# VHH binders against DNA replication and repair protein RecF (recF), part 24

Target 1, 363 residues: DNA replication and repair protein RecF (recF), of Pseudoalteromonas atlantica (q15zz5)
Amino acid sequence: MKLDSVQIRNLRNLQHVTFKPSHGVNFILGINGSGKSSILEAIHYLGFGRSFRTSKHKNVIQNEQESFTVFCECLEDSTTQRLGLSRSINDTVSVSINGIKGNKVSDLVSLLPVQIFTPQSSDILLGAPKLRRKYIDWCLFHVEHSFLTCSNAYSRLLKHNNALCRKQQVGYANPQRVYWTDLLAQYGSELTEFRNAMMTRLIPLITSNLAQFLPEFCVEISYYRGWEKGLELNEALTKSADRDYKNGYISVGPHKADVRFKISGKPAQEVLSRGQLRMLVAALQLATTQCLMSYTQKTCIFLLDDVGAELDAAKREVFIDRLLESNTQLFVTAIEEHQLEFIDKYQNKKMFHVEHGQVREES
Below, E stands for the ipSAE of ESMFold2; O stands for the ipSAE of OpenDDE; V2 stands for 0.75 times the mean of E and O plus 0.25 times the DockQ between their complexes.

## First folded at step 11 (VHH; framework vhh_podentamig1)

Design q5 (from m4 with A50L L98T; at its last look DockQ between E and O 0.65; V2 from the best seeds 0.00; counts 0 for: pae E 4.1 > 2, unsure alone 63.5 < 65)
Fold by ESMFold2, look of step 11:
Order: C-alpha cells, then sequence, then structure tokens
Structure q5 (fold): chain B 363 residues (1-363), chain A 121 residues (1-121)
C-alpha cells in the first residue's frame, strides 16, 4: 500500500503535522533539528512499531505529552485504508485499523512494508549478527505467511530451554529436558529452512545490484545457519548439551545465524571504506525491495534519511531510479537543495519544506 | 499498572475438571504470547502450556488432558484441565511474553501471582 495522507501528533518537535505525499518520490528539505528525520521516524513507526533512532519510546514523545500518534490513509485495491499507531509513556501501544482498536502491531506492519536507509545503516555490516538476521527476517515476514508463527515459537522455546540450562542440570538424561529440546530443534529446523530459501532468492539480486554499485569488487555472500555443517539441529543440540547446561544458555541454532560477506577471503567490512560499505547496504536493501515486488507484488515504502551525506550524486540517482522501478513510494530527506539537483527528471514527485516542526508543501 | 490475575483454582477430586482463567490488563493484550506454568511443592516451576500465533504447545505430562485458549475480546487466557491427577497439584501461573518482531528494551515478560490447584480425595 502507498500513503495518501499522513498525520503526526506530539512526536518529538512535531506537534501537529498533516501532509499528502506523492505516490512516487517525496523530497523533504530542512536544516538539522527542523523535524525532517522525525517525519521519517513517524512513517517508520507505522512499518515497524518502533523508532529507528532510539529503543526508548518515551524519548520520541513530545515534552510534557503522554503519547504520540501517527495516522495515515493509504490505498489498497481501490479501497482506502485508515491506519494508526499510538505509543504512550506507560509502555502501551495502540493500533487502529479502519477505526477498530486492539489490533496487533504485526497486523499493521504486514500491511505497510517499510525500509529505511540512514547514516547508521552500515551497522548491518559493521554490527552484530542480529542485525543481519533482522535484514533477512524482515523480508521473510512480508513474503512467508507462516514465518512469524514459527519464529515466535522458536523464540519462546529458546527462552524455556535457556531457563532449563540455568538450573545447572547436566546432559539430556532428564526426559523433560529432552522433550523441550526436541521441540526447539523442530522449530529451529523450520526457521532455518525459511532462511535458506530466502537467501537463495536474495543472493542473485544482491550480486546483480553489486555489479552496479561496487563493480570493482567480487563479494562472496554466504549464510551461516548457526551450527556445525553436516549435523541436523537435534544432533547439534545433543552434542553441545553438556557445555550449554554448564554455561547456562543454548549455544547452537538459528539464533546464532549470520549472513557473511567476503572479498578475497576477508570480511567485506574489513576491506571496504565507509562509503563502499554504504553502497553494499544500498545493494542489500534494493534486493529486499526487488524480492518483495517479485514474489508478493507488494508495494514498499522506502525512507532515505540524509541522502546527501550517505551517497554521492550519481549513486543517489541510480538508487532512487532502481527503487522506483520496483513500485516503491519514496521519502527522501536532505539538508541542501543542490543535493537533489537530479530531481527535475521525476514526473511523480512532491517537495516539502520543514521548519521548526512545521511542514509546507512546495507547489 | 500491568496485571495478570489468575482465578479458578481450588480443591478437586482426582478425575475431575477445572478451568483456570487469567485476566490481563495494563498492556496491549494482542501483542503478547501467553503460557501457563506450574510449581508443585518443593519443585521448580515448569512450563505447562503455551499459546502463540494460533498454535499451542503442551508439556508431555498434560497432553490430551489440558487445553490452553485465549479470548482477545475479553483479554483473557484459559486453561481447561481435565482428568486431573494428584501430580497436577501445584500453584499455577499465567505469563505473558513479548513477540519476537516487536520486542524492545522496554518490553518485558509479565507474571501473575498464581492460583492454587489441589487434587486429592
Amino acid sequence: as target 1 above (363 residues)
Amino acid sequence: EVQLVESGGGLVQPGRSLTLSCAASGFTFSEYDYSWYRQAPGKQRELVALIYGGSTLYADSVKGRFTISRDNAKNSIYLQMNSLRPEDTALYYCAAETTWLFSGTEDTDYWGQGTQVTVSS
């Protein structure tokens, strides 16, 4: 779905903002501190239920307010959908779908595939494996209807099995432990099958995009499933059991998975400059956008925060062109208008100016 | 603020049934998965049943006898306990766990105070 209207209340410096974006590309100009990233943060909340800038929801609420609200109208199959999310100081979230409250955030997020490219997006490559797992899992969530249920079951079983490890009981002699660990293996194997299939789809797309963004490098892409090659997961869990119960946690499984990028046998993040890492991230995010379109025909909303600082002019244009070819609604922030000098070629576009938390549409 | 309140426990004879209820308040009910745990006298707490995403899981000792269910409209979770045995005697707890995608640093698991179930003649 594409956004027809956005309303934001009490989010950072945005007291009350309403605007009607283009279905194509939306350029948001403003100095740092004006509120332009906060507009992207509002849209990001609709697609993830959380901020890309902080894990603390209360820091997003405008001072002396008890909550913020983001509301949108969007088009689905000739029918307008009305979606809203509110987050409160008291750790509550409220989701409204067509006037009905009490919906799950996952119901909202499934309707609005959102991706974001920020100055911090290189953390996908520089950070912990959890970030790379989230990259693939975002795509799975939108492409595979059974993924969320399997992932949730695995997570709950993992917590239970970790708690059993902390009781300091050694080995698998206890039938109760064997029962729960066998269930963990079952759901862990299913989760891994989802991820293997998704990586098979993504690798050719990433490779093709890298030929355009980083033609000087040959990047080898592989998936580490989280345990020893040649073993079924139940076998790996049995093999590690004594160590796991001694140490108090399950050390093998899809919660230990990673996506690895190598150049000439070395981790890509140790070879590439910061600018080159941003190009690799752009290739990754274009691939998930292409995958979403190809396998589900879903529309992606894509947020480009601070595009002038992250991409050179030629690569900005290529990236935006490739995203638009994938039926994507774009929101691009920039500080200076010259960073967007290529925009005249886009027919379906709007310009917005942000000053002191106020938004004005240009013509 | 956040509460999980169990009810429906009591003293029953072997072979009979009980239904436990857990009323949830102070948080968005639909955002959590729910489970029942029990703790027998002198024993450690054990997972009895889990309901998640329309699916259920049970401890081996209660399969076929116990059924977990949820009612999103009433913000309530239930445990139907049939064919009760003396070894089912325990303090039963309701628990809420955040879902994987929407977990954050401020999202935590919540526990009720428990309701006692005693199975004896």
Scores: ipSAE 0.355, ipTM 0.738, lowest interface PAE 3.7, mean pLDDT 85
Fold by OpenDDE, look of step 11:
Structure q5 (fold): chain B 363 residues (1-363), chain A 121 residues (1-121)
Amino acid sequence: as target 1 above (363 residues)
Amino acid sequence: EVQLVESGGGLVQPGRSLTLSCAASGFTFSEYDYSWYRQAPGKQRELVALIYGGSTLYADSVKGRFTISRDNAKNSIYLQMNSLRPEDTALYYCAAETTWLFSGTEDTDYWGQGTQVTVSS
């Protein structure tokens, strides 16, 4: 879906904002603190149910307000969808889909594939394995309908099994332990199959993208599923059972999965410069966009925050071009016009100026 | 204030049925998964049933006898217990757990105070 209109209320310095974005590329220009990132944050809430800037919703709500609201009208296949999300200071959430309230955040998010490229996006490479799992899972969430159920099941089972590991009365041979561990293995295996399949699709796309974004490097991409090669998950769980019970947590499974990027046998983050790492991340995110499109024919909303600071002009241009080729709706923030010198080549574009929390479309 | 209030417990004879209810308030009901736990005297708390989305999981000991369900409109969770056995005697707890793939926050669990189920001849 593409956004036709966006309304933002009481989100940080955005008291009341309404704008109609282009279905192509939308450039958002403004000085630091003007509210550019807040606009992206609003859209991010629609795509994730949360901010990319903070884990505390209360901090996103405008001062002295009880809640913020983000609303949009979206178009897909000539059908208009009306979507809304509100967060309150008490951390409650309200989701509206076509006037129906009481929907889950996941229901809303499933309708709006959103990605964001920020300075922090490099953490996918520099940070914990969880971030790389999230990378895969984003694509799975939007491509595989049964993925969420499987993932949720595994998560719950994992939590329960961890609890069992901490209980003294539940020994290794306890039938209850065996039963729950078997279920964990079952759903864990299924989850891993989803991820394997997705990675099989993503790796060629990433590699192709890297040929353009980082031609000077050969990046090896591998998926670690979270347990020993050659073992079924149930076998691995059995093998680690004594250790897990001693430690109080399950140490093997898809919750320990990772994606590894290597150059000449070394972690990519040890070899690549900051700028090069950003290009690698760009290649990754482009790949998921491409994958989404190929599998579902859905369009992705792509948010680029302060792109001028993150990439040089040539790299910005190529990244934007490639995203647009994948039928994305782009939102690109910048501080200065010169950072967008190549803007004239885009026919389907809009320019927005943000000043003191107000948004003005350039005519 | 977050609250989970269990009800429906009592004394029943073996083979009988009982339905437990859990009423939730103070949070967005639809954003949580729910479970029933039980704790018998001198035993550890154990998971009985879990409902996540439209799917359910049960302890092996209660499979085929117990059914967990939810009513979003009533912000309530239920546990239908059939063919009750003396070994089902326990304090039953309702729990709410948030699971969101993209939450980025730690899961928060809420618990009720429990309702006593006693199965005895």
Scores: ipSAE 0.760, ipTM 0.894, lowest interface PAE 0.8, mean pLDDT 93
ESMFold2 (binder alone), look of step 11: mean pLDDT 79; pTM 0.790
ESMFold2, look of step 12: ipSAE 0.324; ipTM 0.721
ESMFold2 (binder alone), look of step 12: mean pLDDT 78; pTM 0.786
OpenDDE, look of step 12: ipSAE 0.745; ipTM 0.886
ESMFold2, look of step 13: ipSAE 0.278; ipTM 0.699
ESMFold2 (binder alone), look of step 13: mean pLDDT 79; pTM 0.788
OpenDDE, look of step 13: ipSAE 0.702; ipTM 0.873

Design q6 (from m4 with A50L S103T T105Y; at its last look DockQ between E and O 0.69; V2 from the best seeds 0.00; counts 0 for: pae E 5.1 > 2, unsure alone 63.1 < 65, SAP .766 > .668)
Fold by OpenDDE, look of step 11:
Structure q6 (fold): chain B 363 residues (1-363), chain A 121 residues (1-121)
Amino acid sequence: as target 1 above (363 residues)
Amino acid sequence: EVQLVESGGGLVQPGRSLTLSCAASGFTFSEYDYSWYRQAPGKQRELVALIYGGSTLYADSVKGRFTISRDNAKNSIYLQMNSLRPEDTALYYCAAELTWLFTGYEDTDYWGQGTQVTVSS
């Protein structure tokens, strides 16, 4: 779906903001602190139920307010959807879909595929494996309907099995342990199958994107599923059982999965410059957008925050062009107009100025 | 304030049925998965049943006898216990956990105070 209108209340410095974005590319200009990122944060809440900037919702709520609200009207298949999310100071959440309250955040999120590209996005390569798992899982969430249930099941089972590992009264050979471990293996295997399938789809897309974004490098992409090759997960769990019970946690499984990027046998993050790493990330996120479109025919909302900070104009332009080719609705923030010198080439665009929490559309 | 309040426990004879309830308040009920745990005297707490979305999981010892369910409208979780056995005697706890995808940056688990179930002839 594409956003037709967005309303924001009491979100950081945005007291009351309403704007109608283009279904193409939307450029948001303003000085630092003006509220540009807050606008993206608002849209991010619709797509994720949380901020990309903080884990504390209370810090997102405008000072002296009890809650913030983000509301949008969006269009899909000639039908208008009304979507709203509110967060309160007590961390409660309220979701409204077409006037119906009491919906789950996941229901809302499932309707609005959103991605964000920020300076911190490079952490997907530099940070913990969890970030790379999240990369895959985002795409799975939007493409595979049964993924969430499987993932949740595995997560809960993992938690329980970890607890069992820490219990002295339950040895690894205990029938109850075996039972729960078998279930863990079952759902873990299913989760891994989802990820394998997704990676099979993504790797060609990523590679294709990299041919344009980083033609000077040959990036090898591999997926580590989280346990030893040649073993079923149940076998791996059995093999590691003594160690796991000694250590107090399950050491093998999809929660240990990782995506690896290598250039000439070295980790890509050790070879690539900061700018080149960003282009790699861009290729990754473009790939998930492409995958989403191909398999679901859904459009992705793509947020680019401060894209001019680390990418030159040519790279920005290429990235934006490729995203638009994938029928994305883009929101691009910039500090200065010169950072968007190529803006005139886009026919379906809008320009917004943000000043002191107010948004003005440029006519 | 977050609260989980269990009820429905009591003394029952073997073979009888009992329904436990857990009333939740102070958080968005629909955003959590729920579980029942139990702890018998001198034993460790053990998972009895889990409900995640529309799916359920059970301990092997209670399969076919216990049923976990949820009512979002009432912010409540239930555990129907049939064919009760003396070995089912325990303090039963209700637990709430954030749904995986939306846990954010913090792990949050909420627990009730428990309700006593005693199965004895």
Scores: ipSAE 0.530, ipTM 0.795, lowest interface PAE 1.5, mean pLDDT 92
Fold by ESMFold2, look of step 11:
Structure q6 (fold): chain B 363 residues (1-363), chain A 121 residues (1-121)
Amino acid sequence: as target 1 above (363 residues)
Amino acid sequence: EVQLVESGGGLVQPGRSLTLSCAASGFTFSEYDYSWYRQAPGKQRELVALIYGGSTLYADSVKGRFTISRDNAKNSIYLQMNSLRPEDTALYYCAAELTWLFTGYEDTDYWGQGTQVTVSS
């Protein structure tokens, strides 16, 4: 579903902002500090329940205010949906779907698939494996009906099993530890099946996109499931048990999984320049957008923050064109219009100017 | 500020039933999954029951006798304990964990103060 109207209140420097985006591409122009990234942050809250800039919700609330609110109207199958999220200084969240409060954040975010490309998006490749797991899990969340329940069960069991390892480490053995470890293996195996299937879908899409974005490289893409080849997870957990009890944590399983990118046997992040790494990330995010549309027919809302600093002009145009081919609603921030010299070709577009937290649609 | 308050503990005879309640405040109730733990005298705290995404898991020692449930309208979690045994004597704690862990939220544990259950004749 695509945004028809957005209302933002008391979010950073945005006191009261209302605008009606195009279903195609929306260009948001403004100098640094004007509020353009805060507009993307508001939309990101609707799709993730959190900020892409801070883990502290209080820091997003405008000074001297008790809360912020993001509200939108969306079109789905000829009906209008009204969605809202509010966070307060006491860390409470309120989710409204068509006037009904008390909904889960997961209910809201499942309705609005959102992706974002920022100056920090290279962290998917340069950062810890958890960021690459989150990449695949975002796609699974929107594509696979039962993924969230399985993932949550595994996470709770992992936490409990880690606690059992710590108790064993200091001499407090739990007589039911095998029972809990067997449950961990059961859910871990199921989680791994979800991820293997998703990687089988994503790799061809990523490879096709890389032929366009990084044609000079052959990027090998593989999924490390988090334990030794040739073993079932329960066997791997048994094999690592003495080490895990000594160290106080479970060392094998899907929580140790990673997506690996290699060029001529070397990690891609050791070969590619920063600009080339951003192209790899663009290829990855285009692939999840393509997968979402292909398997669910869902529309993605895609946020491109500070595109002038992250991509050269030719690559910006290609990326935007490919996203629009996937029936994506785009929001693109830039400092000046000349950074988007190709925009005249888009018929279904809107331009917005942001100054001191105020938004004006270009006439 | 997050608060979990257990109630409903007490002294009961073997074979009888008891319902524990946990009232949650200071956070969005639906954002979390919930569990009950217990700690018997001289023993470690152990997981008793977990409710997550419409599913439940139980420790083997209480399976078939205990039932965890949640009431989103009352921001409350319950543990129905049937066929109580002296071995169930413990301080019972409720706990809350985030539902949406892959979005980059810090993993946060919230614990109640506990309610005592004593099973004896």
Scores: ipSAE 0.160, ipTM 0.637, lowest interface PAE 5.1, mean pLDDT 85
ESMFold2 (binder alone), look of step 11: mean pLDDT 80; pTM 0.804

## First folded at step 12 (VHH; framework vhh_podentamig1)

Design r1 (from q2 with L98T S103E; at its last look DockQ between E and O 0.04; V2 from the best seeds 0.00; counts 0 for: pae E 6.2 > 2, unsure alone 61.8 < 65, placed apart)
Fold by OpenDDE, look of step 12:
Structure r1 (fold): chain B 363 residues (1-363), chain A 121 residues (1-121)
Amino acid sequence: as target 1 above (363 residues)
Amino acid sequence: EVQLVESGGGLVQPGRSLTLSCAASGFTFSEYDYSWYRQAPGKQRELVAYIYGGSTLYADSVKGRFTISRDNAKNSIYLQMNSLRPEDTALYYCAAETTWLFEGTEDTDYWGQGTQVTVSS
């Protein structure tokens, strides 16, 4: 879906903001502290149920207010959807879909694929394997309807099995343990199949993107599923059982999965500069957008925060062009107009100015 | 304040049925998955049933006999226990867990105080 209108209330310095974005690219111009990132944050809440800037919702609520609200009207297949999310100071959340309250955040998120590119996005490469799992899982969430159920089941089973590992009195041969381990293996295998299929789709896209974004490097992409090759998950769990019980946690499975990026046999993050790492991340996020479009025909909302700081001029333009080619609704923030000199070539665009928490569309 | 309050426990004869209830407050009910645990005397706490979205999981020992359900309008979780056995005797706990793919790493689990179920002839 594409956003037709957005309303923001009591979100940081945004007391009451309403704007109608272009279905193409939206440039948001403002000085530091103007509220441009807060606009992206509002949209991010619709796509993720949380901020990309903080884990504390209370910090996002405007001072002296009890809650903030983000509301949008979206168009999909000639049907208007009305979506709303509210967070309160007590960390409660309220979701509204077409006037119906009581929906889950996941229900809302499922309707609005959102991605964001920020300075912190490089953490997908620099940080823990979990971030790379999240990268894959985002795409799976929006592409595969049964993924969420499988993932949640595995997560719960993992937690339970970990707890069993900590219990010294129950031997591995206990029928109850066998039962729970078998279930873990079942759902874990299914989850891994999802991920394998997704990676099979993503790798060619990523590689293609990298040919343009980082032509000077040959990046090898590999997926580690989280246990030894040649073994079924159940076999792997059995093989590691003694160790797992000793350590108090399950050491094999899709929760240990990782995506590896190598250049000339070395981790990419050790070879690439900061700027080059950003381009790698851009290639990754573009790939998921491409994948989403290809398999679901859904449009992705893409948020690009502080584009002038993240990418050089040439790379900014290329990245934006490629995103738009994938039928994204794009929101791009910038501090200065000179950072957006190339915007005249876009026909389907809007310019917004943000000042002191107010948003004005440039006529 | 976050609260989970279990009720419905008691003394029953083998073969009888019992329904446990768990009332939740102080958080957004719909954003959590829910579980029933039990702890028998001298034993460790064990997972009995789990409800996530529209799906459920059960311990092998209770499969086919117990049913977990939720009512979002009432902020409540239920455990229908049929064909009760003496080995089902335990303190039963309700638990809430946030398991959302895009939510932060903070595993917040909330627990009730438990309700006693005793199955005896």
Scores: ipSAE 0.639, ipTM 0.847, lowest interface PAE 1.2, mean pLDDT 92
Fold by ESMFold2, look of step 12:
Structure r1 (fold): chain B 363 residues (1-363), chain A 121 residues (1-121)
Amino acid sequence: as target 1 above (363 residues)
Amino acid sequence: EVQLVESGGGLVQPGRSLTLSCAASGFTFSEYDYSWYRQAPGKQRELVAYIYGGSTLYADSVKGRFTISRDNAKNSIYLQMNSLRPEDTALYYCAAETTWLFEGTEDTDYWGQGTQVTVSS
């Protein structure tokens, strides 16, 4: 979906902001502290249910306020949706879809594929394996209709099986252990099939993008599924069972998966500079955007925060061009207009100026 | 309020050992995976060690020298750092990381403020 209008209330320094973005590219200019990243944060909440800047929702609420809200009207295939999210000081979340309350965050975020590129986006490469699993799973969530059900089932079965391991560790033998292990293996195998198929789709796209963004490197991309090659998951779970019961947790399966990026046999994060890691992340995120368009025809909303600090001028332009080619509604923040010297070439664009939490569309 | 508080950093001689601690409060400790990250001057933050369930993962640069562990009774995560080298000098961060996409109020990652480790003679 593409955003037709956005309304933000009581989010950081944004008291009441309303604007109508272009379906193409939206440039948001302002000095640091003006509120430009907070506009992206509002849109990010619609696509993820959380902030990209803080784990504490109360820190996003404007001083002296009980809650913040973000509303939007959006368009997909000539239909309109009215979507809203609020977070309160007591951590209560409220999701509204077309005036109906009580929806899950997952219901909201499934309607709005959102991606973000920030100075911290290199964490996908530098962080724990779960960040790379979330990268794959974000794409699966939006591309494969059965993925969420499978993923949720596996998560619940894993927590249950871990609890059973802990009880057996202290002397409780569950007579249903084989049943629960077999279910875990069933959903774990299916989850792994989803991820293998997605990696098969993504690797060629990532590789193609890397030829453009990091032509000086050959990045080897591999997927570790979370258990020994040559075994079915049920066999791996059986092989680890005594250790798992003794230690109190399930030690093999797709919850142990990782995506590995190597250059000449070394982890890419140990070889690449800060700027080169950003280009690898850009290649990754462009690949998921391309995958979304190719397999679903869905619109992606892409947030590019602080583009002048993170990308040189040539790379800024090519990244934006490639995103727009992939049916993307783009929001780009920058401090000064010279960081966007190429903007005249875009016909479907809007410019917004942000000062002291107020937003003005350039006439 | 959610807090991750690192401690145990300091100045230490090469070849010696140091134990970092991270005390967690304000959330359900068992529902998260935990990591230690480090950031040297002029570099981005990088993963050092990760613990999920009871299983561990280490950066190649520290494998065999560092050990991550957790104590659910004390809501604490530890990093035992042996055979320290000058290149281990960094600000070390503890993180609580969610396992799955879009899972309740526990779908948010948390970060500590960091503790400095300096390895020099």
Scores: ipSAE 0.016, ipTM 0.360, lowest interface PAE 6.2, mean pLDDT 84
ESMFold2 (binder alone), look of step 12: mean pLDDT 78; pTM 0.778

